# Designs tried in a protein design chat: VHH binders against Carboxypeptidase Z (CPZ). Part 8

Target 1, 134 residues: Carboxypeptidase Z (CPZ), of Homo sapiens (Human) (q66k79r27to160)
Amino acid sequence: NPAGECHRPPAADSATCVDLQLRTCSDAAYNHTTFPNLLQHRSWEVVEASSEYILLSVLHQLLEGQCNPDLRLLGCAVLAPRCEGGWVRRPCRHICEGLREVCQPAFDAIDMAWPYFLDCHRYFTREDEGCYDP
Key: E = the ipSAE of ESMFold2; O = the ipSAE of OpenDDE; V2 = 0.75 times the mean of E and O plus 0.25 times the DockQ between their complexes.

## First folded at step 6 (VHH)

Design s01 (from b1b with P99D; framework vhh_7nfr_2; at its last look DockQ between E and O 0.01; V2 from the best seeds 0.00; counts 0 for: pae E 15.0 > 2, placed apart)
Fold by ESMFold2, look of step 7:
Structure s01 (fold): chain B 134 residues (1-134), chain A 121 residues (1-121)
Amino acid sequence: as target 1 above (134 residues)
Amino acid sequence: QVQLQESGGGLVQPGGSLRLSCAASGFTFDSYAMSWVRQAPGEGREWVSSISGSGGRTYYADSVKGRFTIARDNVKNTLYLLMDSLKSDDTAVYYCAKDYSRGWYLPFDYWGQGTQVTVSS
């Protein structure tokens, strides 16, 4: 099962894969992640106390159900990035960009800015660089 | 490159059953959620069902709950939709897609060619 055909970016080459343990992310399409995550959190305690994770846990209420399941999984891909065989798989940028476009009316309706930790160019990569759809 | 090939559609009478298949290649199949989406003549695309990469989570549109079952075989890299108790309203072209989608999703970059399901008479 050589599922580790990702390009070796500097952030991916030092990782040990551990079980994903975030309740908000329990329905992710993968079961393993790594620390530090894409926001440089280094433990579950730090992630669970973070404003980013707290926001993800309540987004469905704030957006009244609009696009929330897919936004939550985007956030999960940043806070608990997919890890395979010691390599971090980066989530695809085009998924982020499209969700932002679809979700913009919901954010506008509550006067909320797009979350900084979902920056599509900072945390998400192009498909020709070996990304996955979260 | 990603390839998705649907099959198993056809003509069926109301109350009948069909099993749709989607053969996947060109990517690590068990790493991605998969979805079924359908499009009736003259209508927009409608999300039908999704399944997580491991197969541990499944989701269904209200219009198909209790009648349709999504499944995947990660050894054969194949996605399935088992359709029971078919109704005329289920007549559509059915597409498999590489991604989680609940109809709010981005335009799918990876769609299959579609398979026609016709429920008539």
Scores: ipSAE 0.000, ipTM 0.138, lowest interface PAE 15.0, mean pLDDT 77
Fold by ESMFold2-Fast, scan of step 6:
Structure s01 (fold): chain B 134 residues (1-134), chain A 121 residues (1-121)
Amino acid sequence: as target 1 above (134 residues)
Amino acid sequence: QVQLQESGGGLVQPGGSLRLSCAASGFTFDSYAMSWVRQAPGEGREWVSSISGSGGRTYYADSVKGRFTIARDNVKNTLYLLMDSLKSDDTAVYYCAKDYSRGWYLPFDYWGQGTQVTVSS
């Protein structure tokens, strides 16, 4: 509830939650996100025109096996982060690190580097800070 | 200055063919991968195809495999998309995009203005 004192979790950013309308993320375990997203995109039009969204679509179609859909859901947690109770939650760094190791052969097969927006040290946080596990 | 200019769009009937061109200038064309990206009415941008700087590797979205062919002419600094067996679902604005140094940062740093493809009977 918004009335009374609000005790913000250490790693959480306050946010206004909106419906998740990003088609590539329709099977995410949550239905609400926020703007700006973790990349500071301020609207759906900006997200859908972004290089990051298009790259996520490329990877979803080209990578098979263990990376898909886990890689897509990880990207969704950055481009359309989970918003609940007025707080945005950053995705878990250890999930990013584990997926990067598993996916490396698939990325090498298509001659592509792990995406910069999925750099595990940028938009991801620790489990003890209340990170979101996709 | 980097410039990308698309051409070749138009109205075609289902089952028809089109060839899109993208004239590139302001950078060492053969050093960068190039891509085609489309945006259909009411949809977000969808990746269509990519080609390596040398032209030795090509990649296609599942929706266009077997129907579209990406090609490049590194002497003329021109990217092509050869579109066969066109479907109404291929109706979109088609954008030419330049990759950033082999995609190790953001995959696309420059975009063209787009060319409209309409597939209708």
Scores: ipSAE 0.248, ipTM 0.593, lowest interface PAE 3.5, mean pLDDT 82
Fold by OpenDDE, look of step 7:
Parts: structure tokens; C-alpha cells; sequence
Structure s01 (fold): chain B 134 residues (1-134), chain A 121 residues (1-121)
């Protein structure tokens, strides 16, 4: 069997992987990320100063526990994307859509819009494109 | 051009009080929610409090609830943070932030330069 051509995983981008060092995402299922992230942040300092990071860290408080705690993991997948074998992995769109369905009422209850950086169409990929479940 | 300028920071003993101010200009102040965010050394930025454009709604982080009070004077275009019962863990640079949209508090599109608050015995 010819040496398995390192087929580019579907929905993956070539990247240099670094150790995940983001407190809010320390419980993520992966240990390596890359810069720039999916929001084009290029350092931990930029990420940790970003409004997206702030929102991610306070979501549980704002929603008063009325939302699925896995929502935070969607944010982690965007702010500190999974990196493996020199490739950036993208989270699954259907997971994002499912969590949005569950959590949307909690956002509505406090008159907050769905976060733009959790746009399921923009930052998440279809299952047939080789996504992972964050 | 949007401008935010914080003031009122300083050194205070544990249990002490401070009042921060943020002077705002370059936008319709009462049309936007405003927030305080802080950053301790070596830590990421942490949301502290938000207030709606009209001042009718306020929100607080659990870490400051019951101790801090956010307020605004829409005539003076000024945001305030009254901080009571200060703790060492409140030591940080405190930033004034403008909400990007008119509807809620996050995300932010403009920040001040920050004011240092140090709580130490």
C-alpha cells in the first residue's frame, strides 16, 4: 500500500501548531492551537484583550445558566482553533446550529444578539467537509 | 472621532473605596450601552459591569456584585464606577468601553487608555 499520502483533512488549513494557553479554554479536548485564529488574532495578548474573549468568559453569568455549557466550547473553537499535524481543524456547523437552537431563548431573554463570532455559517464547516465536534 | 478617557484610579487599602470616571465624546452617548472592563497583570481582560444607554438596566460580574455600582450622566457624557469594599483581587487596569451596537453591551468597538487601580495594605 503506497505510503498514505498525507491527505489534507477536509475543511483543514495548513498551520504551525502551538500549545493551547487560553485559560477560558483550558478544558478543551485538544492541546494545540494556531495563530492567526479564525478571527485573525495573531497573539495571546490580542486574544485575551478581545471583546470576543471577554464575552466568552462571561457568557455563563450573563445567561444565568439557562444555556448549554457547551456553548463556550464553540467560542474556544474559534478563538483558539484546534491544530493537529500541521493543520487547523474546523468545528462542525450542525453542532453550532444545535447549540444556537437551544441557547437562543436565553439570549433573547436578556435582549442580546447571537454573537457574530459564533456565526455557524461563517466559522463552522459541514460534516462532509471533515469537521470535528468541539 | 470617538474618545474615551478614564480617571479616578489610584492606590487604596483593602476595604477602601474609589470612584472611576470616563469622559466620552465623538458619539451620541445616551444611545449606546457602556461598560467597565479590567485587566490584572498576566491575566486576560475581565468584564466588570455594563449599563444601558438610558441607564435603566445594569449588569455586574459576580466578582463585583454588591460592591460596585455603575452609573452614567448623559448630560455630562460621563460613565462612573463606584467601587466599595475593595479587595486585593480588584487590582487591575480599568477600561471604559463603548458598545458596538445600540442594543446591548458586547462586543466593544472603542476603549479608553485605562486607569490603574491598586488595592494593597
Amino acid sequence: as target 1 above (134 residues)
Amino acid sequence: QVQLQESGGGLVQPGGSLRLSCAASGFTFDSYAMSWVRQAPGEGREWVSSISGSGGRTYYADSVKGRFTIARDNVKNTLYLLMDSLKSDDTAVYYCAKDYSRGWYLPFDYWGQGTQVTVSS
Scores: ipSAE 0.308, ipTM 0.660, lowest interface PAE 1.5, mean pLDDT 89
ESMFold2 (binder alone), look of step 7: mean pLDDT 81; pTM 0.820

Design s12 (from b1b with S101G; framework vhh_7nfr_2)
Fold by ESMFold2-Fast, scan of step 6:
Structure s12 (fold): chain B 134 residues (1-134), chain A 121 residues (1-121)
Amino acid sequence: as target 1 above (134 residues)
Amino acid sequence: QVQLQESGGGLVQPGGSLRLSCAASGFTFDSYAMSWVRQAPGEGREWVSSISGSGGRTYYADSVKGRFTIARDNVKNTLYLLMDSLKSDDTAVYYCAKPYGRGWYLPFDYWGQGTQVTVSS
């Protein structure tokens, strides 16, 4: 927990950590998340019915094995972000950028655009801001 | 007004088969890719299969490859999912979904009401 060592996002100041319950994210390096998530979903029911969660299923079932197994974990970092104590952790932008670069040919092969909710400039942060590798 | 109406669900024994249909209206059906998405009890929505507007390209989740076949009839504006070798893990509400754009996948802007598939002995 880097409390006091990094620049906290505003959402981190009032975060309450809950158990990570998404089965598709069971292999994440953390066991706790929070609501609202980075997409402002407020409950598991909302997450599980969302287009973003369905797209995470598509990434896992269709693309992950053809480019990089970490692609699903990148989605998990947005839909079920890491929470430690009262601190929400944003994933590293450079990890998102690296995965986009190596996976782009696989996405192009099936006429699929890189997902909007994984836009590396929206939900990801810099190393000097205390990001983590999902 | 876009409408999607699923049918064909029911109770079937393990190893059995079902054919789901989705009647579409209110849009140019052959101009849009269509998808099947399912939701099992206590789980989130999981993508199952997609088919391009022409029917020339099909995609399947690894869990259903070799067992399920997606098809469409653009004259009848109907989407199909032919399910063979059904397993208890296939028990779910099955939805047909229309994408917002003319691309073959997400995001979806319209959903059917769903049809229940129960695989039980």
Scores: ipSAE 0.097, ipTM 0.567, lowest interface PAE 5.2, mean pLDDT 82

Design s22 (from b1b with Y105F; framework vhh_7nfr_2; at its last look DockQ between E and O 0.55; V2 from the best seeds 0.00; counts 0 for: pae E 5.8 > 2)
Fold by ESMFold2, look of step 7:
Structure s22 (fold): chain B 134 residues (1-134), chain A 121 residues (1-121)
Amino acid sequence: as target 1 above (134 residues)
Amino acid sequence: QVQLQESGGGLVQPGGSLRLSCAASGFTFDSYAMSWVRQAPGEGREWVSSISGSGGRTYYADSVKGRFTIARDNVKNTLYLLMDSLKSDDTAVYYCAKPYSRGWFLPFDYWGQGTQVTVSS
């Protein structure tokens, strides 16, 4: 409960942190992640073959440089969530919401919907729940 | 109900060209972006190219830019990939893929059976 992080017993919340190995996400501000990720992928092979990761790898080209790197890094926080000292942290919801408002015109210009795996209420949490800025 | 059938693969020499086709049925083809992905032996799947439903926007992986051209014929419900200047790294099974929702090219919910492209000298 202290410092804005509420933890259950270690057996319920423990995670094994592994090195982040995604090239599309190599510029993240953290170097460790865990499996399963927030989309329930369980290996690097599964992540790298996923439609979600493929989307992140092409976002720069799709949006002609708009919203890069912030939107790509937001997606990286879903596919490779930050892991520290055996705990996984979720990215902040308000960052997702702010990026959606700023970036929605770029998606509208190419007639594409906001990415389904960047639902700000499913994969992102509040500051009072101990989130981080990706 | 949704059906995708790739064709046009084969054995070619380095520097050669191929034209792949994907016949689509069972959905409103011109409402969906379409993609080509490939899988080399012993490797994962790699996105190659995508094209918007109207054909007005095209996108390419860096590894194929300037060599491959994606196109579609919305009258014939057919997706194409024109491959020029082929090299050994292009050896793979090529799949066409349909996205789940309209107006978006990912995620994919249907794939063809694939067509083999082999580039060897």
Scores: ipSAE 0.093, ipTM 0.466, lowest interface PAE 5.8, mean pLDDT 82
Fold by ESMFold2-Fast, scan of step 6:
Structure s22 (fold): chain B 134 residues (1-134), chain A 121 residues (1-121)
Amino acid sequence: as target 1 above (134 residues)
Amino acid sequence: QVQLQESGGGLVQPGGSLRLSCAASGFTFDSYAMSWVRQAPGEGREWVSSISGSGGRTYYADSVKGRFTIARDNVKNTLYLLMDSLKSDDTAVYYCAKPYSRGWFLPFDYWGQGTQVTVSS
């Protein structure tokens, strides 16, 4: 999309933006999110009880020092997606792919595969489709 | 039908010890890694510890490492959490969790009812 004035950015869905209140994601590059999140969770209580949220915490603890800590921010982009100007924003696929490559040995060391909710082709989009770097 | 039943929670003084148990049924227990997850008052669920199906590998959250020991008895189909040097911050409902797939401890597909642990003077 050209650098002119935009209404609805590519790879964006209309949404009602609310304040980002998930403490794990307080250092994200944005302050607003929306429900349902990209996994169709409808509230903070559902997110915090989810296997995906718990998995994100586990990965951060077990892979700290062996993997880029940006993995937590990548998870936040799915569990508490960026919402700006009434639009849901999707993070860049190449950031996901780069992190997966860097983190692969650390995942192998704990006998885990890259998590399904961070599948780079599900919730992540291309740069020419208006993605952002988390 | 998968069933997980926790027990052993209670009120204990700081520095005390507790042993939690989780009785499992309805699946091939020794083929699945098992986990303990806790939820403190007003907080989300936090992973505590996991153990492989054989018991050969164990993993611990940084906050409990060196104080808690996860164990299992595959003959009795029971998961244990031995908690030493308990702190007020360990106050939570403790849940036993089963993973969806064999060999890995995440993602979870079944949870127990939980058992309350309160560490207070």
Scores: ipSAE 0.216, ipTM 0.591, lowest interface PAE 3.5, mean pLDDT 83
Fold by OpenDDE, look of step 7:
Structure s22 (fold): chain B 134 residues (1-134), chain A 121 residues (1-121)
Amino acid sequence: as target 1 above (134 residues)
Amino acid sequence: QVQLQESGGGLVQPGGSLRLSCAASGFTFDSYAMSWVRQAPGEGREWVSSISGSGGRTYYADSVKGRFTIARDNVKNTLYLLMDSLKSDDTAVYYCAKPYSRGWFLPFDYWGQGTQVTVSS
């Protein structure tokens, strides 16, 4: 019985977990995150001053309530990624792609492009890689 | 080099009015949508308002809608924020922000130094 090889969850990176302290993401299903986030922000001050955070905070207003809270939670998965047991968990790509499909008309209506930090290919992982639904 | 300089902040009583200005230089001003963002002490930055390059489209946060008016003078390369019916919750440093692309309206690549607005009795 080869013992305790702590099998790294397929879609997880080793990290130090900290308490989630981001107002826009206070309703996330998890309570711990890590630095740097998926955008390489290294502190709450940097996150809270970022264009991504600002956009996330106003999505509800910009899209007139459409696609919320799911789109906001998707953003939270990137700005304040889930951290458990010393590992960063990554959100599922298919969830991102599904939301993009559903929400694209709302973005088009205000002549806004899909946010770059919600790039489904760049920041999200496949199901077979051990992703979670944010 | 891109430069943004805010002015017009100050101390005002609740119900009062202020007009902020942002002098812009170093880029084709009328080709970019411009925005106001504010940051209260201990809080993250909050989007306040945006205006298209031509000035034909404006957007406001719900918290300021009906009280604030964003405007621009493309001849003077100046962005404005008219703030009426000010509240204590409007107390913040107000920043002028430029987007990276000519599109609407994020991410920002340049910010001013900000101007302090304090609403207090």
Scores: ipSAE 0.300, ipTM 0.633, lowest interface PAE 1.5, mean pLDDT 89
ESMFold2 (binder alone), look of step 7: mean pLDDT 85; pTM 0.856

Design s24 (from b1b with L106M; framework vhh_7nfr_2; at its last look DockQ between E and O 0.81; V2 from the best seeds 0.00; counts 0 for: pae E 5.1 > 2)
Fold by ESMFold2-Fast, scan of step 6:
Structure s24 (fold): chain B 134 residues (1-134), chain A 121 residues (1-121)
Amino acid sequence: as target 1 above (134 residues)
Amino acid sequence: QVQLQESGGGLVQPGGSLRLSCAASGFTFDSYAMSWVRQAPGEGREWVSSISGSGGRTYYADSVKGRFTIARDNVKNTLYLLMDSLKSDDTAVYYCAKPYSRGWYMPFDYWGQGTQVTVSS
């Protein structure tokens, strides 16, 4: 099960790249993604039916100020991760951490916790490991 | 154990109105925020509206603000979506959804079967 391997990137993230087709992610800085995504969703239908994708839509519409569109792009990096030359790339942890700090007052205002699928220590990696700014 | 059952969908003309209901059972209904989520043909799921457990706070997607009203009856364990000024873009299967934790936090752990709303002339 390649998706179950715990190797250091990019060796663990070999993949077949496909066109990025999620409308919500059309303003991402990349044009290719892969399945399974970082949440182990295996198709567009599964992604678009997921609670995580729906939550991203909710957050886009309810949060104001500096959270949009950066929060949406952060979610896209997990749900439709960047794929280049047959390798999946992980977004930078420091970008996630910085955005969480900026967004926290807006989350508090709507009585919502930072989403678990965007936990900065789960799907995000260090700059010295080849991360990218989503 | 947890069951969510939608009803009230149908075919309506543009500008028409519908009221959707979701009968909930198998959990302490008034302890959970509830949401309506829709899926149009060939599209992904889109959040529509949410209501807090007490009914004191409501939230709406930009596309439905001023046209839809979410409500709940905690005595009857029923969630409602009152839809006014319906547009062709509102054509979708509408799902009732329960969040995993108390309060309005996703992800959703239970979904209803869905009810079809078709807005067509």
Scores: ipSAE 0.188, ipTM 0.580, lowest interface PAE 4.6, mean pLDDT 83
Fold by ESMFold2, look of step 7:
Structure s24 (fold): chain B 134 residues (1-134), chain A 121 residues (1-121)
Amino acid sequence: as target 1 above (134 residues)
Amino acid sequence: QVQLQESGGGLVQPGGSLRLSCAASGFTFDSYAMSWVRQAPGEGREWVSSISGSGGRTYYADSVKGRFTIARDNVKNTLYLLMDSLKSDDTAVYYCAKPYSRGWYMPFDYWGQGTQVTVSS
């Protein structure tokens, strides 16, 4: 049992939590994250140069204000997942699925497919696994 | 192999104009939307503009609307950015970027080495 929790999350039994330092994610409800992130980026320089982060920074313009801030904050939870007490929390799958249903028409209107890094079954987990609800 | 080569950058005075070009090879250019992204010293990368594969749809960041024009020549496989009314805040390295999949604008899987644009009094 890692650190006395009743869940058995996979992989490294402790993470080094660092301050969240992404301007596009500065309004997240948490202020600590870890590297590597869920996309295996290993530094702020890599994240800030990444195409995924660039997309998050312009979603409001591409979607004409639809889905903001919820979709942006969902992406923030993938690029800068919440880290607390050495544990990394994946964002909740049901939040991703709900947002995809509501937001998919806005993506269709601009001929843009749902982003691969927001695939609800790759980077998101269930509530019974201790997910973060962004 | 996908290759993107930017050119046309340089030093220009405020209020001036500049045209950037991006020569593309190694993929079916007219099937992909294309984008311009810029990076000022000490800052992250900022999306500037995107254009659909056919050229029929264009999108601009608020900071450049009305001043910049994106265009493409699908016969010559070349992407352009016409920059008018340049300001010192436009100083950056400008990158041409290809999206991951056809019909998408972002996220990108390839971009070039960039071309420097410097706007100074």
Scores: ipSAE 0.161, ipTM 0.571, lowest interface PAE 5.1, mean pLDDT 84
Fold by OpenDDE, look of step 7:
Structure s24 (fold): chain B 134 residues (1-134), chain A 121 residues (1-121)
Amino acid sequence: as target 1 above (134 residues)
Amino acid sequence: QVQLQESGGGLVQPGGSLRLSCAASGFTFDSYAMSWVRQAPGEGREWVSSISGSGGRTYYADSVKGRFTIARDNVKNTLYLLMDSLKSDDTAVYYCAKPYSRGWYMPFDYWGQGTQVTVSS
């Protein structure tokens, strides 16, 4: 019986999974994350002190509710990436792009650029690469 | 080099008022949205308020809305926070913060040293 080559899931990186302990992301669809996150933060203290986390926590207020609330989940996918079976899972680029399209007018309305840590090209993967919907 | 220096903090009774100032230098001040962030003892940093580069748009956390007013003087390169009806929960170190890029409110790349605000009877 050929030892089932543990095929590396597409668009996944090997990682040690830990329990998700991030207040702003407590409603995420997954319960495990890993360090470092996609921004190279290496602890909860660093994540919680980061301006990216602060932005994520107040994003709804800044946009005055004019954006899809799921936008926050994109931030969660970056600040506390999904970890399953010893692998980091990457969120789908098309989901990011769709939300950007929907939310861009809200950002424009407040004269704010799209956040760098929500760059769909940099932190999100294509569907054919085995991404998940955050 | 970017510099941010907060001032105006102090001890005040509940219901009192304070005015914080932030002197900015080392960058084109009017091209950046500016923000106030605070940190209470044992707590994380909390966003308080932001103002657009021109000063035409302002935003507030729900916890301070109706009590605090953010303003700026682009000629003096100074950011202000007028705080009225202060509460004990407003006790914190208050920081002036600059965003990384023009057109962004966050994330921040520079912070001041902060000014202590203590609200106590």
Scores: ipSAE 0.199, ipTM 0.590, lowest interface PAE 1.9, mean pLDDT 89
ESMFold2 (binder alone), look of step 7: mean pLDDT 85; pTM 0.862

Design s29 (framework vhh_7nfr_2)
Fold by ESMFold2-Fast, scan of step 6:
Structure s29 (fold): chain B 134 residues (1-134), chain A 120 residues (1-120)
Amino acid sequence: as target 1 above (134 residues)
Amino acid sequence: QVQLQESGGGLVQPGGSLRLSCAASGFTFDSYAMSWVRQAPGEGREWVSSISGSGGRTYYADSVKGRFTIARDNVKNTLYLLMDSLKSDDTAVYYCAKPYRGWYLPFDYWGQGTQVTVSS
């Protein structure tokens, strides 16, 4: 930004960045997140008590040997979204769609629907809108 | 009203054993999978184990596989967690959790928790 002006990145919400403290997400490729998260949780205590956070741990175990590691990072992008330079970066929809297709037989095997908080059309955005690949 | 009440926690030495119980009421117990979730001091909630409504399928977190056994008694509406070879890292408040629909998640009801402390 040659004029010293800071334009909003596409698909980014203004935010105050805080350190990423969720242990389940410690291997994410970024170090800062924000509150409220994309699910409107307002603190670490709320996130860690949420069904969505526990679902990351359960999916890690139930889908062992399937799509598990990538699915966890996708969930982290929603529960502890990347915050950079005062802006929230939304995760890429095409990554979500690809994982859903790969994971569908595994979810069917345990009689579970794809989680609503990972609905690819809710919190995910397009590459041309500046999405983040988790 | 749905109620879940845990018991059986306590202080135990490393390598010891404990059996946790969860008394359930207010819903058709055998129609729901049930889970144990724990929370260590200063940490987030960690899923430990789940059992299907019939008891025919069980799942365990990698940290407890081979040491813990989840079981249920559908006549008594009681969920159990048998914990063997306890380690200091198992120190946590253990919660009984009921899913809203179907398997495991999302959880709509939690017990009050029972404290397990593993120390010498």
Scores: ipSAE 0.005, ipTM 0.297, lowest interface PAE 12.0, mean pLDDT 81

Design s30 (framework vhh_7nfr_2)
Fold by ESMFold2-Fast, scan of step 6:
Structure s30 (fold): chain B 134 residues (1-134), chain A 120 residues (1-120)
Amino acid sequence: as target 1 above (134 residues)
Amino acid sequence: QVQLQESGGGLVQPGGSLRLSCAASGFTFDSYAMSWVRQAPGEGREWVSSISGSGGRTYYADSVKGRFTIARDNVKNTLYLLMDSLKSDDTAVYYCAKPYSGWYLPFDYWGQGTQVTVSS
């Protein structure tokens, strides 16, 4: 395995990786996640019953063709965060900020606020802290 | 306090129809978009449909588009879901849901649910 993956990234939490099993996130670029997720949900049952997961399921439908389709994948990075080498990884803040900016006109068109669980300053981190592009 | 109460579920044959109702109280009903969400046996919750506070805009999940119609009566504070051409895959507990504030925000209040079973 590559030597760089043996070191703990800054701002990474120790974790046991499990298989990613969410219908809405089946096309994510990674296949392992962990619990608790970034919203502190502790099991698949809790995630799938959450309003955040339901909202994630509708974002593609509401914003298709008017917003980056990767907005759904951004939500997956929070609800089923990438787990690699025994560490949970946080997605990049600049990706979140860029998507918020691109998607804002589409959200305005349907009178919807940017979702609180996609708060770019709370759940996301910087490149110098080992973030990834979801 | 906010209260949502569903009714109208039941057993129906494939191809049949049902009309679900949700009686709302404890908030200004016409100021909120309302939604229907379902949970099939052994599965997580899935969004089905939403309607704006005025009733002028409606949205549907691809799986139900063309078969279900969402409606509301703001005088009676009641939300409806007319379900036509029902399929076995529509078998689920159906919940009436109110968002935090505004359109499509995370839901903060749910009804108790009403069971819809589509089988022969």
Scores: ipSAE 0.006, ipTM 0.280, lowest interface PAE 10.7, mean pLDDT 79

Design s31 (framework vhh_7nfr_2)
Fold by ESMFold2-Fast, scan of step 6:
Structure s31 (fold): chain B 134 residues (1-134), chain A 122 residues (1-122)
Amino acid sequence: as target 1 above (134 residues)
Amino acid sequence: QVQLQESGGGLVQPGGSLRLSCAASGFTFDSYAMSWVRQAPGEGREWVSSISGSGGRTYYADSVKGRFTIARDNVKNTLYLLMDSLKSDDTAVYYCAKPYYSRGWYLPFDYWGQGTQVTVSS
């Protein structure tokens, strides 16, 4: 499948799957992630202090119940991407697009724009490229 | 030039109350929304609450809604977090944070305080 043709992390650290240790992502459908993540964060400390992780906390606490519980898992797919056999799996773009449409009124209600790190055309891929449902 | 200094943390019993303060300087305080963010030991940073520049709008994490109140004094350039009915899960270092954009209450944050420790223990 096309996803199997994606470039594998070249460095030893980026080629290594590690245990998923982010508490906010403990209910993800996978148990392993890698560094650097899709935002080029190189460690847990960097992720946990990042603006994107704090924004994931905002989404979890304010919007998850107002639009869709999968919104948090979408963020997890970018900050702690699924790692299998030493390569990164990318979540499905159509899932991102659907959540963006459903959640837009909730974002508007709190004067927040759809987050840049959840840009559906940047970190997500097509179904025919072997994407997964986060 | 921009400085944020938290105070008011400490040890408190479950069900107790604390008032955190954040003294701000080096920017036009009333033009910016301000936020409280916390970090429990060994965990990532979690957003707690935000208040608009005028104080007219407030936002709260579901975990603290009804227990915490965010407030500000634009004459004194001070942000507050009034914490009631404290739970062991509220144990964390609490940071005040300034957003980069003056119009929004959201990320990215460009300046952080040093943090103040809140411990809720019996």
Scores: ipSAE 0.099, ipTM 0.583, lowest interface PAE 5.6, mean pLDDT 83

